# VHH binders against Protein HEAT-INDUCED TAS1 TARGET 1 (HTT1), part 28

Target 1, 277 residues: Protein HEAT-INDUCED TAS1 TARGET 1 (HTT1), of Arabidopsis thaliana (Mouse-ear cress) (q8lfw5)
Amino acid sequence: MESLLECFAITDGKCHPDCLKANNEQEDYDACQSAALVAVSLISSARVIFKIDSKYTEYSPQYLVDNVGKEEVEGEMDQPSCQYTVGNLLSYLVENVWTKKEVRQREMDQQRREFTVKDCFEFAFKKGLPRNGHWAHVGCIFPVPPFACQIPRVPMKGEVIEAANVSEALKLGMQQPAAARLHLFSPEFDLVGEGIYDGPSGNETRYVGLRDVLMVEAEKIKGETVFTVQICYKKKTSFVKVSTRSMILPLNGDDESQVTEPACLLVDFCIPRFSIN
Below, E stands for the ipSAE of ESMFold2; O stands for the ipSAE of OpenDDE; V2 stands for 0.75 times the mean of E and O plus 0.25 times the DockQ between their complexes.

## First folded at step 17 (VHH; framework vhh_7sr4_2)

Design v03 (from u05 with G104N; at its last look DockQ between E and O 0.82; V2 from the best seeds 0.79)
Fold by OpenDDE, look of step 18:
Structure v03 (fold): chain B 277 residues (1-277), chain A 120 residues (1-120)
Amino acid sequence: as target 1 above (277 residues)
Amino acid sequence: EVKLVESGGGLVQPGGSLRLSCAASGFTFSDYRMGWYRQTPGKQRDLVAGIYTGGSTTYGDSVKGRFTISRDNTKNTVYLQMNSLKPEDTAVYYCAAFRYTYPNTWEDYWGQGTQVTVSS
């Protein structure tokens, strides 16, 4: 059964040409994909640190993308659709492989609920994670087969630890990788190079959004704590130094009523903490 | 071989001071963040102080203002100055080194620990 499931796993190099094309056409990973990528990385690293795993394991970010934010159906495993049958397989093939390309694009527009790295951690602790080789690669445009519930998942026991400020973040990030969300502004982020990203600087600034990042290092520069973060932006992974002193005013969305307090560029610090026993 | 060797522990009276040292070898010291942790029997190991490669420091809440972590990269040594020691500070203190390496590797090394006992 594992071998059969592996055959259906869409991994890098084995994905349908349409998936590859779609991925290539996508200029940037969306927030969910980014969150998922960061989450699986941090989970894998944390598991090594806690000696749960002997080595880094590639878990499936696409699994998170596909499942996080969806309503949990109790007894999913007991549903007929979850059974690995020839009928289910054929139905999946007919619907997703043999059906005209035009119909597939419409289904992708299902408004996936945005989720964060924290959500990913929580979900992983609840459901476990499959290995990347057993699930579709990030950016896969094909729907998950009904029998996907049969795909083996590595169970995970732990909790999410959060930090609300830079001081706490420094503690969190000390012995394991920590996640954060970065307020991304263009072109400032694009132009930062080896400098310190300090947010918006002028009228030409565009807010890109929050991107999940990996906290890699911290240093003191002129009395300021500067974090080095690992970020995947425009499908390029880079290391960027980020100011913690710079405060941004949240752009008042259409709701005038939410006086959003100035926020740091980096927010929502968290780590997955695994239980040793 | 990677080694972290703690020293400077011992018995001290409440209100006293100790300075712990951790000598590192077998790796590029400057590339690692260093930390001091402490543990009592039956309890989890807790962060006392950490110093990142860039010099940023962090402290456990219970030791903030009393302890100071520093590092000397030329000597491959990290220090923990402990002032105003309290009986509650009694523990085995461990030196640790951490490093993240792109794309997904995390390394940690730990010393054998040094006993600190604060007692009248």
Scores: ipSAE 0.836, ipTM 0.938, lowest interface PAE 0.5, mean pLDDT 88
Fold by ESMFold2, look of step 17:
Structure v03 (fold): chain B 277 residues (1-277), chain A 120 residues (1-120)
Amino acid sequence: as target 1 above (277 residues)
Amino acid sequence: EVKLVESGGGLVQPGGSLRLSCAASGFTFSDYRMGWYRQTPGKQRDLVAGIYTGGSTTYGDSVKGRFTISRDNTKNTVYLQMNSLKPEDTAVYYCAAFRYTYPNTWEDYWGQGTQVTVSS
């Protein structure tokens, strides 16, 4: 596995330039990529904060994108093509010169399943994660090789801790960043600036969807808790103050008059809690 | 250069009160969230109370309603008012300061701790 790791790590952990170009040209929101990026950020942070890793260690979000939600096939790992051998390495290299990148991209889109940050944490605790350079290099510009399941992964042991309310979310985020999802409305979110995002407010409000965020700070304003979240939206990272008031959210389309159950703008709070033992 | 110095610990009877203080220096106090954690021998540190930079507070389940955290940014000090103390509150209490800086920098600072003993 040493020569394979050297081959895949030849760029010193950096993604191939063609992969960087393709990612920069991506214009669609990708919920799976978003969840994977947040998940590895929180895993890396928690592992340093709780001294499991001695320094900040980057893990592969692409591994999560490629593998979370896939059904495991019994015996697949035992197939000759899935074994790490010189012959399989040579076959992979020959086939990639022969096959087109367009075929792999289409195949990956057809196999993807929607998943959440929580799903990524659960997967990481079950399967471990490779370091970013090992997997990102393989998955960016070439089809995933059949023996990729044998690329070394750092084993991880722990559990997902969730919060059902603001009080518990404040506890989760005290010593480490916490994940959450934000109900995003346009144009209100685009216009929030340094103010407090209060969600839908007018006749021309449109529901955009849920976006993964990091809950990084909190404050009291007029007796109410307001969270500061880090969000990547429209390819830019920003920090937004978000109301925690319960309200009726028009989640089922373009009609604010439709009655729904009261909800908060921030939902699905969770952190990865690693085992020390 | 960074220092967190706890004070106010000691021996107290069950049902009594104590007020812990933590004086901070060497950093911009208002940029850091502050917390009190406690530890008994053989166990990991547990969150007792936390206060975010903007004043939002959180508490461990066993102390909610009995303990109150507060901060005074003009004195660079965080406080823990401990009422209705119980023997199970006996522990070393640590002051901590935390800050997150984008993209992935997490800072933590800890004091040396102050002993609180609740016994007759």
Scores: ipSAE 0.747, ipTM 0.894, lowest interface PAE 0.9, mean pLDDT 79
ESMFold2 (binder alone), look of step 17: mean pLDDT 86; pTM 0.852
OpenDDE, look of step 17: ipSAE 0.693; ipTM 0.873
ESMFold2, look of step 18: ipSAE 0.743; ipTM 0.897
ESMFold2 (binder alone), look of step 18: mean pLDDT 86; pTM 0.853
ESMFold2, look of step 20: ipSAE 0.728; ipTM 0.884
ESMFold2 (binder alone), look of step 20: mean pLDDT 87; pTM 0.861
OpenDDE, look of step 20: ipSAE 0.821; ipTM 0.937
ESMFold2, look of step 22: ipSAE 0.726; ipTM 0.889
ESMFold2 (binder alone), look of step 22: mean pLDDT 86; pTM 0.859
OpenDDE, look of step 22: ipSAE 0.819; ipTM 0.933

Design v04 (from u04 with T53Y; at its last look DockQ between E and O 0.86; V2 from the best seeds 0.66)
Fold by ESMFold2, look of step 17:
Structure v04 (fold): chain B 277 residues (1-277), chain A 119 residues (1-119)
Amino acid sequence: as target 1 above (277 residues)
Amino acid sequence: EVKLVESGGGLVQPGGSLRLSCAASGFTFSDYRMGWYRQTPGKQRDLVAGIYYGGSTTYGDSVKGRFTISRDNTKNTVYLQMNSLKPEDTAVYYCAAFRYTPGSWEDYWGQGTQVTVSS
């Protein structure tokens, strides 16, 4: 089994050239992928910060994308195609990696699920995570190998710690980065540059949606707390200062006059807290 | 070489005050957030107070309103003003410095200073 794991590790998680080229031309956002990337980053960070891992260890975001929200099928590991064997690996590689298969798009769409960073943490605490090199898309396609359940996972125990407000979020972010979600408005977000992102500002503002972010710093600017977040948007990673003021947000594309109660641009603050066993 | 040196601990009566100081060297002080943590024997370190490099502060629930964290970037020093001290504040107090950079987390800790609140 170690030899097969080393074969996956040799790929180093690199995408197949055809998949990489197609992905570079894709502009749409995948919420599932974003949450998994943030969750793995925070898990890796927390485990080294609190000396659970002796060195920074990369865990697989693809494992989260492939498995969060999926119910276990009892007895599935006993099926011949689900065994982690050389034959099953080769069959998977031939069918899904070494051939050009656009016909698989419908199966990938049917497997797509929306989940949050919190969902990823809870899953990791329940099921553990494989190291990145042990679970990577060899050719950047979505079909989960049938033998996936037999790939070794690092067990993890802990709980999700959430914050309901700015004061609690400041505590969460003191000793480790924290996850949050940011309400994005266009064109305001694209124009923020080095300033403070204040959300919607005019009649022509458009709600883009929520984006997962890493909260990495906090400042007091103009009498208010401002968080610096790391965000990947339009395939570009950047750091943005975000207002924490409560305000009325036109989240459903409605005019501001039609919105609900006040909200913050940053919501859903959380961190993983690992337990010692 | 990074050093964090705490001072100002000692014995004090309930209701009294102490001011802890932490002198920092070996890094660009203004780029780091600073914190005070405390540890009672047999328990994990608890956040007492933190100050981000841009001045935002946070406090543990049991000390809010009684303790104040501050920093002086010209002296590379962080302070903890401790007022209205209670016996449950008795602990070793540690100074810490933290910085996040992409893919990396830096943390430095002092050796601690004892604070004892007793009659």
Scores: ipSAE 0.611, ipTM 0.850, lowest interface PAE 1.5, mean pLDDT 78
Fold by OpenDDE, look of step 17:
Structure v04 (fold): chain B 277 residues (1-277), chain A 119 residues (1-119)
Amino acid sequence: as target 1 above (277 residues)
Amino acid sequence: EVKLVESGGGLVQPGGSLRLSCAASGFTFSDYRMGWYRQTPGKQRDLVAGIYYGGSTTYGDSVKGRFTISRDNTKNTVYLQMNSLKPEDTAVYYCAAFRYTPGSWEDYWGQGTQVTVSS
């Protein structure tokens, strides 16, 4: 049974031509994917830090993408469709794998609820996480099979700790990497290079949105606390220094800015805190 | 071999001062966050003060304004100046070093030094 479940593990976007195509066409990870990727990284790291795991383990971000924000159906585990049977497998294959492309596209249009890294942590603590090798790759476009509930999950015992401000974030980030969300403005972020990203600098700036990042370091530069964050943007991972003093204001105009009030560039600090056995 | 050696602990009266030192060896000191933690029997180890490699500092709420953490990268040493000590500051104080890189975490701890504040 375990070996069969492993067969559903899709690695590196190569499981199906449609998945590969979708992944290649995507310029960047969407918000949910980004959140999930950050979450599993932080969870794995935290587990090592707290000596729960002996090594960094790759947990499935796609599992989070597939499940976070979905209404829990009571008794889902008791549903016949949740059972791993050859019949269910065949039905799944016929309906989702061996169907025409048009049918698959309709299923993809299912509006995914947006979720945050915090949501991912909470979900993981509640439901556990499967290993990456036991779930579909990030960006997989195939529907989750009904019997996916049978896929083994590693239980997570812990809680989400949030920081309300930069000072608290510094404390949280001391012993483990922390999650944050970064307000991205273009072209300022693209041009920052080795400098300090300090948000919008002119009238030609464009708000890109919030991106999940890993806070990896803090330093004082000219009396200001500057965070070094790891970010995946445009399919590239980089380290960027971010100002904590810079305040952004709601943008006037047609741009659907998520900035509704004055805010720091970095917001929504949180960590997964695991219980120490 | 990685080594953190604390010194400077001892017995002090309330209102007194101590300066803890932690000498580090066996790793690139400048790449690590350094911190002081304290623990009392039966309780969790809590952050007293932390200093990032770039010099940014953080403090526990109970020690803010009284304690100061600093580091000297040329000496591979982190310090904790403790002023206005209170009985509730009595604990074993631990020096710690932390480094995080994507996919990896390193942490090292000293053996601890006892600080006792008593009349």
Scores: ipSAE 0.582, ipTM 0.835, lowest interface PAE 0.9, mean pLDDT 86
ESMFold2 (binder alone), look of step 17: mean pLDDT 83; pTM 0.825

Design v05 (from u04 with T53H; at its last look DockQ between E and O 0.87; V2 from the best seeds 0.74)
Fold by ESMFold2, look of step 17:
Structure v05 (fold): chain B 277 residues (1-277), chain A 119 residues (1-119)
Amino acid sequence: as target 1 above (277 residues)
Amino acid sequence: EVKLVESGGGLVQPGGSLRLSCAASGFTFSDYRMGWYRQTPGKQRDLVAGIYHGGSTTYGDSVKGRFTISRDNTKNTVYLQMNSLKPEDTAVYYCAAFRYTPGSWEDYWGQGTQVTVSS
């Protein structure tokens, strides 16, 4: 199995030109890819912080994109294409990476699911994760390989710990980075610069949606807690200070008859907590 | 070389008070969040109190309202004021410093100071 894993790793980073071109023409934001990237980052970090991994180990976000939310098909492992062999690997690469552009794009779109960072953690605790080099998928979103069930995965045990408020979120973020989701409003977010993002400010505000972020710092400014988050937005990673003030958010801006409860701009705080024994 | 040195531990009767100090050196103190953790024999370390570099604080449920964390960036020192002490507070108390950097997490720990609460 080691020789086959080395063969798979050698193809890492080499996407089919047609698949690479199609992927580059994809819009800026993909919620599943965002959630998977944040989840892997936090898993890798927590495993080093709590001495489960001896060094920083990159796990595959593509494995999460390909597999979260899917049920295992009974009898799948008995099919010849499910064997982890050089022949099956090459057939997969030829069929899905090196040729078959239009079919692959349509199949990827049909298989996309919406899932959260929490879903990714729960999946990782149930199924484990392969190292990034072992599940390369050559940087593209493709149909799950038939031999996926036999690719080695690092087993993981733990639970998701969530925070319902700012005080609990501060606890989560003391010893490890924490995930959260940010309510994003245009143009206010684009104009924040080095200031504090306070969300919607008037009638010209447009709700963009939720974005996955990493909560990395907190400070008290004029008696209010302000989080610093790492966010990737419009293909640029930056650090932004975010207000924790409770407010009414216009989340469905096309229907003003819908009542919104007071909320914060940052929601859905969570971390992976690994079992230690 | 990074060093965190705790002091102020000792023996105290229930209902008493202690003030722990942690003197830090070898890093830019104002860039780090600081925390106090405690450990009893055979147990994992628990968060007692934390203070982010910008002053936001958090507390473990069992100490909220009784303990206060503070920091003095001019003296590179973090403090834990412990009031209304209970026998359950008996533990080794550790000072810790943390900083997030992309793809990495820095952590430093002191050697600990014993706090004993008994009659």
Scores: ipSAE 0.626, ipTM 0.856, lowest interface PAE 1.4, mean pLDDT 79
Fold by OpenDDE, look of step 17:
Structure v05 (fold): chain B 277 residues (1-277), chain A 119 residues (1-119)
Amino acid sequence: as target 1 above (277 residues)
Amino acid sequence: EVKLVESGGGLVQPGGSLRLSCAASGFTFSDYRMGWYRQTPGKQRDLVAGIYHGGSTTYGDSVKGRFTISRDNTKNTVYLQMNSLKPEDTAVYYCAAFRYTPGSWEDYWGQGTQVTVSS
């Protein structure tokens, strides 16, 4: 059974060519993928910190992408399709693997509910997480088989702790890495380099959106707390210093800004806190 | 070998002051955030004060305004100045070092030093 389940694990570029193609064509991870990647990183790190795991373990971000935000169907585990049978496997292959490309594209158009890192944590604590090697790679375009519910998950016992402000965030981030969301403006973020990202600087600025980041350091610069964050943007991981004093306002105009009220550049601070007992 | 050695603890009267020191060795001190934690029997270890490698500080709510954390990277030492001590501050105080890199977390702890505030 384990060997068969491994056949469904498509990681490290071993997925179907269509999945690889889709992933390579993507300019950036979408919001859900980004959230999931940040979440599993923080979960793994936290588990090491609390000596639950002896080493950093890679958990499946794609599992979160596939499951977070979906309505739980009561009794899903009791459904015949949830059973790992040859019949169910064949049905899945016929319907999803051996179908024409056009049918696959339609399935990709299924709108996924957007979710946050917090949502990922909550979901993980409820459902557990499979190891990365036991699930499809990030960006897989194939539907999840019904019997995927049988894939082993590592149980997660803990809770989400949130910070309401920068001061609380400093406390949260002291003993473990913390998550935040960063308001991105172009071209200011692209041009920040080794400087301090302080948001929009002119009328030609464009709001890009919120990106999930890891808070990795904090320093006082001219009396201001500046966070260093790790961010994956445009398929590049970088460290950026971010102002906590800068306040952003809703942008006037046709640009759909997610900023509805004055806010700091960094928002939605949270960590996964694991139970020791 | 990584080592954190606390000193400066002891018995003090209410309203008194103590200065804790933690001498670090075996790692690049300047790359780590340092913190003081305290623990009483049967309770969880709580953050007293933390200082990031960039110098930003944070404090537990109960000690804010009374305690001050500082570091000297040239001496590989972190300090905790404790003023206006209260009986409630009685605990074992631990020095800790933390560092996060992508895919890696390191944490080290001292053996602790007893602080007792009593009349």
Scores: ipSAE 0.763, ipTM 0.916, lowest interface PAE 0.6, mean pLDDT 87
ESMFold2 (binder alone), look of step 17: mean pLDDT 84; pTM 0.827

Design v06 (from u05 with G104A; at its last look DockQ between E and O 0.83; V2 from the best seeds 0.00; counts 0 for: SAP .673 > .668)
Fold by OpenDDE, look of step 17:
Structure v06 (fold): chain B 277 residues (1-277), chain A 120 residues (1-120)
Amino acid sequence: as target 1 above (277 residues)
Amino acid sequence: EVKLVESGGGLVQPGGSLRLSCAASGFTFSDYRMGWYRQTPGKQRDLVAGIYTGGSTTYGDSVKGRFTISRDNTKNTVYLQMNSLKPEDTAVYYCAAFRYTYPATWEDYWGQGTQVTVSS
């Protein structure tokens, strides 16, 4: 059964042509994908730090994308649809694989809710995570078959620790990688280069949204704490120095994701803390 | 071989001062953030002070204003100046080094620890 389930695991570049097409057309990872990628990285790192794993293990971000935010059904494992049968497989193929792409995309969109890195951690602690090789690649557009619930997951015991401010974030990030969310403004973020990203600076600024980032360093520059963060933006990974002193104000607009209160550029600091046996 | 060696611990009276040193070898010291942690028997190891590669510092709440962490990259050494010591500061103090390497690897090294005892 495990071998059969592994056949459904799709590594990068080995998925259905429609998934590959979707990935190629995508300008950037969406918020959920970004959150999931950051989450599994931090989880893997933390597990090494706490000597749970002997080495960095790649856990499946797509698993999080597929499952976080879904309504939990009690006894899901006991449902007939969760069983791996030829009938269930055929039904899945007929309903999801051999249908039009537009229908599949719509179904996926309906099932996915926006979630954060924190949500990913909480979900992982509750449900565990499969290894990356045991699940679809990031960006797969096909619905998950019901029997995918039988795919082995590594159990995880821990909790999410959050920081309320920059000072606490410095403490949290000291001995393990820490997550944050960054308010992105264009073109200021694109033009920052080796400088310090300090948010909006002109009338022509555009709010891009929040992006999940990994805090990798902190330094004092002219009396200000500046974080160096790792970010994946427009399919490019880069390191950016971010001001912690700069405050942003609510912007006018219809986007619900906009800043609603004065805030720092970096927000929502958190780490996965694993229980030590 | 990576090595962290703590020194400067010992017995001191309440209100006294100690300066801990941690000499590092076997890795590029300047690339690592350094920290001091302390642990008492039966309890978790807690952050006392940390210093990032860029020089930013962080402190445990109980030691703020009394302890100061610093580093000398030319000597591959991190220091902890401990002033106004209290009995509650009694613990084994550990030096630690941390580094993140792209894309997602984390390295950490720990010293063997040095005993600090604050007692009348």
Scores: ipSAE 0.689, ipTM 0.868, lowest interface PAE 0.7, mean pLDDT 86
Fold by ESMFold2, look of step 17:
Structure v06 (fold): chain B 277 residues (1-277), chain A 120 residues (1-120)
Amino acid sequence: as target 1 above (277 residues)
Amino acid sequence: EVKLVESGGGLVQPGGSLRLSCAASGFTFSDYRMGWYRQTPGKQRDLVAGIYTGGSTTYGDSVKGRFTISRDNTKNTVYLQMNSLKPEDTAVYYCAAFRYTYPATWEDYWGQGTQVTVSS
C-alpha cells in the first residue's frame, strides 16, 4: 500500500490539466464545495487540538463532494477493477485524468448535489475520510474509479454537536472553531470592511443567500455579542465581525409584503466531537 | 517561555467560596481567549468557564449562576470566582489559553492545575 502512495507522489497528486483549468475558472458559488472545505478544516483542527492526530493532517474535501448522500452498492469492492493497485490506478489516470473524456465529465458533473457541513461530519463519522492527495487526485475526474472504495480512509468516530443559541454557540467555540452559516445581503456585506456586519439596510438590499463560515472569536460590544467569522466570498477569504441580534430578514418569498419571523444572521452552529476508544 | 500558573485552590466546606487565579506570561495575553477546565479521575476535562478576547463569557451547565470568570489584561491574569461550592465541584482545575491564527494554526497552553476539594 505504501508503494501505491509513492505512485501518487510520482504524479505529484495533480489532476488532469483540463480538469484543473475548469475548476480554477469556476465563477459560481458551489455550496457543496464550501460545506466540504469548512468540514475538513474543522475536522483537521479538532483532531489535532484533541490529540487524535499528532500533527495537523489535511483530509480530502473532494471525497465529501463526491460521496455524501450517495447510496452504497453491496459487493462492488470484490471486482478486479475495484482493487486499489498500481495497475488500476495508472490505467484510470491514463484513461480519465491524462486523457480528455467529455462524456465522462458530464456524468461526473451530474453526481453533484447539495449538502451541509453537518451532513459532512455525519458522513465522516460513518465512513471515514482519506487524507488530502490520496483522493483529490483521483476524485477530480468523474466518473469515480471502480477501485475508489478501497482507497485508504482514516476512520473517525464521534458525533455532531449543535447549538441552538448564542450562549450555546459560545460554549461550542471555546476550544475549537465552530461552523455556522451566514445570511448575506448585498451590498452591505461587500461594504462592511472592519466594521460590524449588521445585515440588510435600506431599499437597495438584495439577499445573496447562506454561506458557510468558521466562527473563530467573540467580543462584547455595547452589550451585544459579536462573532468574528472566517468566510470565503467572491474567491477571497476574510474575517468579518457579525451581529448576533435577532431581526426580520428580507429573504426571498412569494409576497413582497410578507412578514417573516425574527432570525439571526448566523445560524446552524455545529462542531465535530471525536470519541476515543 | 509560556507559563500559566494557577493559584487559590484548596479545601473548602460545602456552600463555601474560592477564587482561582491564573497568572500568564510569555505571550500577548489580550490575544488569547482564556478558560477554566476541570477533571476528575477517569474523566475527560470539562469546560467550567471561558472568556473570549473581547470579554464574552460562557459557562458549563452545572456551574452557571454560581461561578464567574473574569480577566484583567493589565495583570495578565484570569480569575474564577466559585460560590456555593458543592462536593460535585471537587476536581483538579486547569487554566487554559487558546488562539486561532489564519490559515490553520491553533495554539493551546495549559497550566499544571490546582486541586479544589469540597468536603462534608
Scores: ipSAE 0.696, ipTM 0.877, lowest interface PAE 1.1, mean pLDDT 79
ESMFold2 (binder alone), look of step 17: mean pLDDT 86; pTM 0.854

